# Designs tried in a protein design chat: VH-VL binders against q0aze0. Part 131

Target 1, 268 residues: q0aze0
Amino acid sequence: MKIILVNNRFKENTEKKAQEIAGQLSALNVEVIIDNGLDEPYAGTVDFIMVLGGDGTMLRAARRYGQRAIPVLGVNMGTVGFLSNIEINELAEYLPLILREEYSLEARMMLEVAVFQQQSLLTRVFCLNELLLRSNSPRMLSFALEISGQKLEPYRGDGLIVSTTTGSTAYSLSAGGPIADPQLDAFIVTPVASHIINKRPLVVSPEREISLHLLEEREAIIGIDGQIKMDFGAENRVLIKRAPHPLLMVNLKAKPFFTSIDRSLQRQ
Short names: E, the ipSAE of ESMFold2; O, the ipSAE of OpenDDE; V2, 0.75 times the mean of E and O plus 0.25 times the DockQ between their complexes.

## First folded at step 6 (VH-VL)

Design w5 (framework fv_inotuzumab; at its last look DockQ between E and O 0.01; V2 from the best seeds 0.00; counts 0 for: pae E 9.2 > 2, placed apart)
Fold by ESMFold2, look of step 6:
Structure w5 (fold): chain C 268 residues (1-268), chain A 121 residues (1-121), chain B 112 residues (1-112)
Amino acid sequence: as target 1 above (268 residues)
Amino acid sequence: EVQLVQSGAEVKKPGASVKVSCKASGYTFTSYAIHWVRQAPGQGLEWIGGINTYTGDTTYRRKFQGRVTMTADTSTSTVYMELSSLRSEDTAVYYCARTEWLEYGDFVDYWGQGTLVTVSS
Amino acid sequence: DVQVTQSPSSLSASVGDRVTITCRSSQSLVYSEGNTYLSWYLHKPGKAPQLLIYDVSNRFSGVPDRFSGSGSGTDFTLTISSLQPEDFATYYCLQATHFPLTFGQGTKVEIK
């Protein structure tokens, strides 16, 4: 069995703990590749991904590996979050089930994001929570949102969030979007500080294609999962679709979403 | 207009604590993280740690862990840095600085004016 | 800790001179997917630091065209193409690829 162990290079205790866990797994004849974010994603075949850390570490794992249809387990290291399944002190208890592949999977929709300059593809990335378009100056943006070729009235404000239902409890929530059941597949489109009356959050079918571009020259940024940024200008366009594969999250321990909402939101 | 306005200079005795405030305006507070950086007399810039106002998570440089606490109050758009068990070596100008992304450790774009903390007996 | 070392530690130059400051990291600053988190700051006595360059080569809004950044991996350069009287300051690089974040020791640029 070959496992990728993903950790967070910005938290010292997760690096040390990752090495300890890798040693424990190696003693059980599990091949371990550690991904701390410094190297290219491991390109070879693996059976399982274990994420040590909070939601931010899961987001990186999802971007790097989510399209490979490999089970991904979130192991919480102490911060209350929405994407972990078990706590670090429970890992030894659940490890036999992991090795025997005795767990269920929950599919979580991802976004496929393609950024263009003129007609040329610049980059294609995947994300689990959201794409953010925002101003990179004191000036507000004027931008166009198109949904499957349907051009909506122009947006004006600080920006726009296009999130998954999983991302509904992240930046989208802070910007006034709804909490969504993560078992639903949908886009949630949340304006950021809109100056336009009636620009409410939209819930959009996952079968739609969403396009964004600026209507006037302004300094803007595209953000992905709050972790990747790209400059965005009047020469650019971004297309957003449902990604070909969902993130396959391992479920070893029942985590009731609705009864835990208030406790989990204290992280806000 | 993006602004970070810090609390005024403080004089403290060794062993005391100091709490420096940093009030943000001109942008959406919860869209950015805040780092704290200091400069002791005759020294360069030294990163202390940061707080992600989006998640509430903090990360501290090892030498300050156990002595520093950073908090954010979203209702007032204010971040606080408290440094305890002060030593004479902690005499410095303390800056807050905004991180453009919600991820720690990218770059900082706007800085507060600085707060001089003097530790003397 | 990743060390970043600036060279020179100080210099004296005339208005109109081309000034080059280097920043050398003890480890590669390339992060996942090719991002390199190196930035440059200007710091004048009694003032807050100011961002000049982010992500190696991107000029921050409002920064004059005479400032440019270049480099890759472990070696980075800030260039001031034609030094102006207002460019008297100490310049710092910052690496943010590795924990903890570390600044270079600074380069003091004095106008003759």
Scores: ipSAE 0.012, ipTM 0.587, lowest interface PAE 9.2, mean pLDDT 86
Fold by OpenDDE, look of step 6:
Structure w5 (fold): chain C 268 residues (1-268), chain A 121 residues (1-121), chain B 112 residues (1-112)
Amino acid sequence: as target 1 above (268 residues)
Amino acid sequence: EVQLVQSGAEVKKPGASVKVSCKASGYTFTSYAIHWVRQAPGQGLEWIGGINTYTGDTTYRRKFQGRVTMTADTSTSTVYMELSSLRSEDTAVYYCARTEWLEYGDFVDYWGQGTLVTVSS
Amino acid sequence: DVQVTQSPSSLSASVGDRVTITCRSSQSLVYSEGNTYLSWYLHKPGKAPQLLIYDVSNRFSGVPDRFSGSGSGTDFTLTISSLQPEDFATYYCLQATHFPLTFGQGTKVEIK
């Protein structure tokens, strides 16, 4: 068995724990690769991914490895979030099950985000939570939203979020988006400070595609999962689709989403 | 649903021209480029060229340069391919196909149903 | 032009068989930014071609799990883990890293 341990090099406690766990797994004849984000994603075949840390680390892991159809386990290390399944102090208890591959998987839809300069591809990424378009100035943006070729009325505001149902409890929530069942596949399109006070979020079928572009010369930013940032201008376009692959999240411990949501939100 | 609908079959004489249309629907027309690909009887697929539907810029395979012209009408979401100085070797099924990235190439995800062009004396 | 050699030209197989098709390019298909623009298509007579795999290993929406793509650099493989009746067709690889775009010669998968 080969396992990738994903941690954050900027969080010393996760690095130390990764080393410790790697030692333990090695003693059990498990091959271990540690990914702290410094190097390129490991290109070899692996059987399992453990993410040590919070939601941010999970989001990075999802972007790096999500398309490879590898089980991904979130192991929380004392942070508040929605993407971890077990606590670090529980890992020893569940390790035998992991090694025997006795666990269930939950498929979570990801976004395919493509950013273009006209029709030249600048970047294509897969992400678990959301794409954000926001103004990079005190001025509002004017931008066009199209869904499967259907043109909506122009948006005016600070920006727009296109989120997965997984991402519904992230930035979309802060912007007034709905909380979505993670077992549902859908896009959530949430306006950010629209000039239309009653502009409502949209719940869109995952079979559709979403297109965004600016209608005027303004400075804007594209954000992906709050970790990737790039400039966005009038000559740029963004296309959002359902990713061809879901993230396979390991479920070792039952986490009732709706009964725990209030508790999780209160801690944030 | 994304659809590319092409014009009907054509029969032409050598030396004539043919203009095939490809009407796009179900997506943002100017967000995607269109390629043209053909298949002669008993042969494989051959790339002809592509058009940027946003700028109108085109790129053609060298062997077709001077004979092929691609155009896009944004008002009708239609792309056209015109091939002149037709030869018997141009007899083929011609396909339009959608792509996200034209300048450096990309995959084509949706295809038209094809248009048979027959060149015979 | 980049030459793309597809093999075999044809093969006979039965329902349930594992089928492997290879595509070799005359030069690396890795783009300067690290992406590899190799895709696979299924084509039946009288029908429009269908995208199966893009960017070497990404399965297109709606494509069954039995289809998979792999490879790097100049060598690429399409695998059908368990051939189904609807899978008898001609398959093509396409490189789009370099202009002009070039297809493999095609692989006809026939019923044994």
Scores: ipSAE 0.455, ipTM 0.805, lowest interface PAE 1.2, mean pLDDT 92
ESMFold2 (binder alone), look of step 6: mean pLDDT 91; pTM 0.929

Design w6 (framework fv_inotuzumab; at its last look DockQ between E and O 0.01; V2 from the best seeds 0.00; counts 0 for: pae E 7.6 > 2, placed apart)
Fold by ESMFold2, look of step 6:
Structure w6 (fold): chain C 268 residues (1-268), chain A 121 residues (1-121), chain B 112 residues (1-112)
Amino acid sequence: as target 1 above (268 residues)
Amino acid sequence: EVQLVQSGAEVKKPGASVKVSCKASGYTFTSYAIHWVRQAPGQGLEWIGGINTYTGDTTYRRKFQGRVTMTADTSTSTVYMELSSLRSEDTAVYYCARTEWFDWGDYVDYWGQGTLVTVSS
Amino acid sequence: DVQVTQSPSSLSASVGDRVTITCRSSQSLVYSEGNTYLSWYLHKPGKAPQLLIYDVSNRFSGVPDRFSGSGSGTDFTLTISSLQPEDFATYYCLQATHFPLTFGQGTKVEIK
C-alpha cells in the first residue's frame, strides 16, 4: 500500500508529525511519500492520501491529487474547519480501518478552470472552493459573464466569485453568498462589491459552462482557492466547468455538517 | 488604500496575557494572510506566526507554540494576536503585516503601525 | 531553522554613495518551479517596516529605481545605486521558503 502524506512546510508541527507517522506506517510495510509542497506532486500510483493540517492544506492536496480518484482523509491539527474528518490524536484509533479500507467516501464537486489568451489555452487548473476574478487596481472592473452561451448584462464592480458548494462557506460567504450543502453539485456565482443593483448571487446547474472576460482594459487577477494568483487582462478569458472527477473525501467519523456550522465558523 | 491599524500600547505584568488587534481596510480581507512580527529593544525583526484569513489556518514559530493564539473576525476585518504567560523578554513592538495573496510563505507588503507591549513587574 | 546572515552589520555612507548589502542563507531558497522567496525591507525607528524588493529582484510599488536586488540560491544582494537622505535606515532580508520565516540580523546604514 502506498500513501501520500500532505503537510504544510510552514507549520512545524505538521512536518514533524508527518515524519513520525511515516515511520509508523513504514513499520507496517506501507510505502509513504511526503508532500510538503517543496517538490512537484508525486506522479506515480498511490492508494490513499492523508492530509495533516487545516482546510488550506486540504485545498492544496485537492488541487494536486483530486482528479486522480484517490481517497483523501483530512486530519485536523489546528483550527476547526470544514474539510477535516478526524483529529490527529484519533489517528491511531482509525489507522486499522484505513489500512483495511473500511471507510466510506463522500464526493465533493471540483471546478475545472481554463485560462486563455485570445484563442490559445494558457493553463488548466482544478480547484475545490472557488475561482475569484478581482480588480488588481483601485479601479472598478467591467466584465462579461456568460452561462452556457447566454450573455448576462455586463457587471461592474470589484469582481466575481464562482464557487462550488464546498466553497460556499469560504470567500463566497464573505461576499454575501449562501451556505450550501456540500453534497449538492452546483456553481454559486457571487458578485464582489457590485455597483449594479439587482446583481444577486446565482445558483447554477453543474452542467453549465461559465465564461468570464473583461470588457475594457484593466489590471485584474484570477485567484484559485485563495492560493494561486494569475494576472488577467483584456486579452484573456476564463472558462469554468465541473471537473471530470470529484474529490473523494474519506469519512471515518461522523461529522454532521449542519449542526457543526456554528463551531466551524466560530474560529474567530 | 490598504491600511492596517493596530490597537494601542499595553503595559503588562509577567505571567499575564496581551491581545493585540489589527484592523484591515482598503482591500478584501479574506484574500490575504496576516503575519505577526516583533522587534524587542535593540534587536532585529522576529517572525511570530501568521493566520490565513480565508481558511482560518494558523502557523506559529516553535518558541511561541502554546503561548500564542491568532484569530480573525471577518465581519470586522480584524485579526487578533494573543500572547500569554508573558515574560520580560516579550517586551517589544508587535507588528501585523499582510502577505501578497491568499497563501503564506511569500512576502509581506503592508504593515501596521506597531503596538508597544511592555512587560514589567 | 534556516539562518540568513547579512553583511555588513553596519556601515557609514554619504549621500550619493553606492551601497551594497548581502544576505546569505544557510540553505537554498529555491522553491518548486524555481521560485525564490527572498525579500528586502527598510525600517526606521518609530515607523513600520517598508517592503522594498520581493522575490529577489522585483521592486514593490512606489519603490525608487535606485533600489535593486539580485542573487540566487543562497547569496543575495540589495544595491542602492545613489544613496539619498531618506535611505538612512536599517535594512533586513527575509526568507520565506522554509519554516520558520527568518529575517537577517539587519544592516544599519548611517550618515557619515
Scores: ipSAE 0.025, ipTM 0.602, lowest interface PAE 7.6, mean pLDDT 86
Fold by OpenDDE, look of step 6:
Structure w6 (fold): chain C 268 residues (1-268), chain A 121 residues (1-121), chain B 112 residues (1-112)
Amino acid sequence: as target 1 above (268 residues)
Amino acid sequence: EVQLVQSGAEVKKPGASVKVSCKASGYTFTSYAIHWVRQAPGQGLEWIGGINTYTGDTTYRRKFQGRVTMTADTSTSTVYMELSSLRSEDTAVYYCARTEWFDWGDYVDYWGQGTLVTVSS
Amino acid sequence: DVQVTQSPSSLSASVGDRVTITCRSSQSLVYSEGNTYLSWYLHKPGKAPQLLIYDVSNRFSGVPDRFSGSGSGTDFTLTISSLQPEDFATYYCLQATHFPLTFGQGTKVEIK
């Protein structure tokens, strides 16, 4: 068995724990690779990914490895979030199950985000939570939203969020989006401070495509999962689709989403 | 639904020109590039060239340069491919094909139904 | 031009068989940013070609799970885990990392 341990190099506690766990796994004849984000993603075949840390680390792991259809376990290390399944102090208890591959998997839809300069691809990214388009100035943006070729009325406001159901409890929630069942595949389109006071979020089928572009020359930015940032101008276009692969999240411990949602939100 | 509908079959003599059309629908025309690919009898697929439907810029395979012209009409969402100085070797089924971007990394997600061009004396 | 060598040129198989088709490029198809633009297509006579796999391993929308793509650098593989009656056709790989775009020679999958 080969396992990748994903941690955050900027958090010393996760680094130390990764080393410790690596030692333990090695003693059990498990091959271990540590990914702290410093190097390129490991390109070789692996059987399991263990994410040590919080939601941010999971988001990075999803972008790096999600397309490879590898089970991904979130191990929380004292942070508050929605993407971890077990706590670090529970790892020893569940390790035998992991090694025997006795666990359930939950498929979580990811976004495929492509950013263009006219008809030149600038970047393509798979992400677990959301794409954000927002103004980089005190002025509102004017931008066009198109869903499966259907052109909506122009949006005016600070920006727009397109999120997965997983991402519904992230920035979309802060912007007034609905909380979505993580077992549902859908896009959530949430306006950010629209000039139309009652502009409502949209829940969109994952089979549709979403495109965005500015209607006037303004400074804007694209944000992905709160970790990737790039400039966005009038000559740029963004296309959002369902990723061709879901993230396979390991479920070792039952976590009732709806009964725990209030608790999780209060802790953030 | 994304559709690329091509013009009908053509029969031409050597030295003549042929102009094939490709009408796009079901998506934003200027957001995607259109390429042309042909298949001669008993042969594989061969890329001819592509057009940026937003700027009108074109790129052609070297062997077709000087003989091929691609144009786009945004008002009708139609791309045209004209091939001049036709030869018997140009007998093939010609396909238009959609790509998400123009300059590199293109994969074709949708194809036209094909247009048979026959060049015979 | 980048040459793409597809193999085999043809093969005979039965329904339920595992089928493997390979493409080899004359140079690396990895772009500077790490993306590899290799795609696979299914083509039946009298029909438009259909996209199966893009970016080496991503299934296009509506493509059955029995189709999978793998590979890196210069060597790529299309796998059909269990051949179905509708899968008898000619398959092509396409590299789009370098201009001009180039296809493999094609692999005709025939019924045994």
Scores: ipSAE 0.240, ipTM 0.705, lowest interface PAE 2.0, mean pLDDT 91
ESMFold2 (binder alone), look of step 6: mean pLDDT 91; pTM 0.925

## First folded at step 7 (VH-VL)

Design A1 (framework fv_inotuzumab)
Fold by ESMFold2-Fast, scan of step 7:
Structure A1 (fold): chain C 268 residues (1-268), chain A 123 residues (1-123), chain B 112 residues (1-112)
Amino acid sequence: as target 1 above (268 residues)
Amino acid sequence: EVQLVQSGAEVKKPGASVKVSCKASGYTFTDYAIHWVRQAPGQGLEWIGGINTYTGDTTYRRKFQGRVTMTADTSTSTVYMELSSLRSEDTAVYYCARDESYYEYLSGTFDYWGQGTLVTVSS
Amino acid sequence: DVQVTQSPSSLSASVGDRVTITCRSSQSLVYSEGNTYLSWYLHKPGKAPQLLIYDVSNRFSGVPDRFSGSGSGTDFTLTISSLQPEDFATYYCLQATHFPLTFGQGTKVEIK
């Protein structure tokens, strides 16, 4: 069995814990690859991915490995997160179930993001939460949104978020988007500080294609899961669609989504 | 516009604790992380740690582990840094700074800074 | 810890001079996604540090175009094309690719 341990480069205790877990797994004849984000994703065959950290570390794991149909388990190392399933102090208890493949899987949709410069593809990335288009200056953006070839009236404001249902509790929530059941597949399109009164968040079929481009030359960026940043100008276009494969999240322990989000909102 | 306003200067005895506040305004508090950086007299800048204001997740430089605690109060848009077991070498100006990144992923780009809080540790 | 070394530690210059400050890291600062987390700050006594350049070469809003950043991997440069009176200060680079975040020791730019 081969397992990837994904850890957070900003947490020294996570690096040390990853080494300890790798040693324990090696003693059980499990091959371990440690991924702290510095190197290219491991290209070989992998049976399981264990993410040691919070939601940010899970987002990186999803971008790197989410399209490979490999089970991914979130192991919480700190406080507050929506993408972890068990706590680090529970790992020893659940490890036999992991090694015997005695767990269920929850499929979470992902976005495929393709960025063009005119007709040329610059890059293609996958993400679990969202794509953000935002102004990189005090000036608001003017931009065009198309949904499956349907051209909407121009948007004017600080930006736009195109989110998965998993991302509905992330940046989209902060921008006024709805909370979505993560069992649903949908795009959530949320304006950021829109200066046009009637621009509302949209909930759109995941079979739709969404495209964005600037109508005026402005300093803008696109952000992916809050981790990747790219400059975005009037010569650029972005195309967003449902990724070919969902992220397969390991479920070892019941996670009460609605009570968790309700409790979180009470604390805000 | 964006502002980070810190609490006033403190004078402490060795072994005491100090709690410095950093109040944010002019942006959505939970969209940005807050870091703490200090400068001791005659020394350079030293990163202490940071807090994700959305999740409450913290990261600290090893040197401060066990002595520093960072907390965020969303209702007042305020981050606190508490440093305990103070030593004379902790005498420094302490700055809070906004990290451009969101979530627990830290970009380490400190775009706006508080004015600084002088903490003096003397017998 | 990743070591970050600035060169020179201090320099004397006149208004109008071209000033170059280098920052060298003991390990590559390139993240696998292609991001390089290297930023530059200006610091004056009694003032908060001020962001000048982020992600190696991007100028922060409001920063004069005489400031520019360049470099890759382990070697980075901040250039001031024509030094102004307000530019006499200490400059710091910061790496954020590796934990812990580490500043260079600083480069003091003094009047000649």
Scores: ipSAE 0.338, ipTM 0.719, lowest interface PAE 4.3, mean pLDDT 88

Design A10 (framework fv_inotuzumab)
Fold by ESMFold2-Fast, scan of step 7:
Structure A10 (fold): chain C 268 residues (1-268), chain A 123 residues (1-123), chain B 112 residues (1-112)
Amino acid sequence: as target 1 above (268 residues)
Amino acid sequence: EVQLVQSGAEVKKPGASVKVSCKASGYTFTDYAIHWVRQAPGQGLEWIGGINTYTGDTTYRRKFQGRVTMTADTSTSTVYMELSSLRSEDTAVYYCARDESYYDYWSGTFDYWGQGTLVTVSS
Amino acid sequence: DVQVTQSPSSLSASVGDRVTITCRSSQSLVYSEGNTYLSWYLHKPGKAPQLLIYDVSNRFSGVPDRFSGSGSGTDFTLTISSLQPEDFATYYCLQATHFPLTFGQGTKVEIK
């Protein structure tokens, strides 16, 4: 059995904790690879991925490994997030279940994002939460949205979010998007500070392709899961579609999504 | 408009503690981490550490570990940095600075800064 | 710790001059998916530092286009294409790829 431990670069203690866990797993005849994000993703075959950190660390693991159909477990190192399943102090309790492969999996859709300059592909990335198009200056954007070749009326405003259902509680929620059941697969398209009063969030079939481009030269950026930033100009186009494989999230504990989000919203 | 407003200048004796505040306004407090950076007279900028305002998780430079504590109060949108066992070499201007975060991710980019707080350690 | 070294430590220039400041790290700053966490700041006496460039080459909102950043791996450059009176200041690079976050020692741009 081979396990990847993914840790957070800004927590020196998580590297030491990853080494400690790796030692414990090695004693159980489990091969361990530690991924701190500095090297290219591990290219070999692995059986399981354990993410030591919060939701942000899980998002990085999903971009690196989510398309490989490998079970991914979020282990929280402090506060409970939406993507973690167990706490670090519970790991010893659940480790036998992990090693016996006695857990359920929840499939979470991912986005495939392709960025072009004219007709040339510049980059192709996957993400779990969302793509954010935003202005990088005080000037509002004017941009075109196409859904499976259907051209919508131009958008004017600060930007647009194209989100998975997992991402419905992230940037999309802050911009006025709906809360989506994580068992559903859909794109959620949420305007950011639109100057057109009736531009509403759209819930779109995950089988559709979404494309975006600027209608006038502006300084804009594309953000992927809040962690990757790319310049976006009038010569650029982005194409968004459903990724070929969902992220396979490990459930060792009952996942109370609706009660968790309800409790979170009551604090606002 | 984004603003970070820090507490006023402090004069402390060696061995004392100082607690500097940084009050944020004009944005969603929990979407940004707050870092602390200092500049001693005639020296460059030195990173002390940061706090995730959503989780309360902290990260400190090893040099300050055991002497520094950062806390966040979401009800007042205020971050505090307390530095204990003060020495004369802790005399510096202390800045808070905002860092776009996404859950436990930090961009590591300080886009807006507080005005600075001069801490002088002498008798 | 990853060390960052700026050069020169100081320079004298006139309004209209092209100014180049370099920042060299002891280790590669390339992170996951090619992200490179290097930013540049302008600092004037009695004022807070100000962000100029982030992620190597991206200008922060409101920063004049005379400021540009470039580089990769371990070698990075801040360029001011035509120095203006308000640009006389100390400049710092910051690496945020490796813990702990480390600033360069600073480059002071003085009037000639």
Scores: ipSAE 0.665, ipTM 0.849, lowest interface PAE 1.7, mean pLDDT 90

Design A11 (framework fv_inotuzumab)
Fold by ESMFold2-Fast, scan of step 7:
Structure A11 (fold): chain C 268 residues (1-268), chain A 123 residues (1-123), chain B 112 residues (1-112)
Amino acid sequence: as target 1 above (268 residues)
Amino acid sequence: EVQLVQSGAEVKKPGASVKVSCKASGYTFTDYAIHWVRQAPGQGLEWIGGINTYTGDTTYRRKFQGRVTMTADTSTSTVYMELSSLRSEDTAVYYCARDESYYDYLTGTFDYWGQGTLVTVSS
Amino acid sequence: DVQVTQSPSSLSASVGDRVTITCRSSQSLVYSEGNTYLSWYLHKPGKAPQLLIYDVSNRFSGVPDRFSGSGSGTDFTLTISSLQPEDFATYYCLQATHFPLTFGQGTKVEIK
């Protein structure tokens, strides 16, 4: 059995904990690969991915490994979050179930983001929460949005978010988007400080194809899950679709999504 | 506009503790982490640590572990850095700086800075 | 710790000069999916540092076009194409790929 342990580069304590866990697993004849983000994603076959950290660490794991149909377990290190399933102090209790593959899986849709320069593909990335198009200067953007071949009136404002339902509680929420049940599959399209009064978020089928490009040369950034940033200019186009595979999240215990989001909103 | 305003200069004796504040305004406090950076006289910038204002999670450079504590008060949009067991080599200007955070993910890019707080440690 | 070394430690220049500052890290700064967490800051005595360039080559909002960043892996460069009076300052690079975050020692740009 091979397990990838994913940890956060800013949490020195999680590296020590990852090494302790790796030692424990090795004693049980489990091979462990540690991924702190510094190396290329592990290319070999693995049976399970354990993420040590909060939601941001899970998002990185989802981008690197989410398309491989490998079970991914979020192990919380005492942080606030929606994507972890168990706490670190519970790991010893649940480890036998993990090793016997006695758990359920929850499928979470992901985005496939393809960025073009003119007609050439520059990059293709996958993400769990959202793509953000944002102005990188005081000047608002003018950009085109097309949904499955339907061209909308040009947008003017600070940007746009295209989110999964999992991402509905991230940047989309801050921009005025709806809270969505993560069991649903949908794209949420949320304007960022639109110049058009009453421009509303859209909830569209996950089978839709969404295209974005600038109508004028402006300083803009494309952001993926808040972690990857790319310059975006008038020669660039981004194409967003449902990723081929959902992230397979491990459920070892029930997580109360609605009470968690309610509590989170109270502390904003 | 985005602004970080720090508390005033402090003079301390060796062995004392100092607590410096950093009050944020002009943005949603919990969307950004705050880091602390210092500059001793004649030296360069040195990173001390940071706090995620949404989660309360902290990360500190090893040499300060056990001596530094960072806290965030969301009701006042203020971050505090407390440094204990002060030594003469802790004499420095201390800056708070804003980092875009995404839950527990920090970029380590400091887009806005406080004006600095001079802490002098002398006998 | 990852060491970050700037070159030169100081230089003298005149208004209108092209200035180049180099930053070298003891280890590669490439992180997840090609992200490279290397930023540049301008610092003047009595004032707060200010961000110039982030993620190697991205100019921060409001920063003049004369500032540009380039580089990859372990070698990075900040260029000021035509030095202005307000540019006499100390410049710092910061790596944020490896824990702990480490600054270069600084490059002081002084008037000739």
Scores: ipSAE 0.587, ipTM 0.826, lowest interface PAE 2.5, mean pLDDT 89

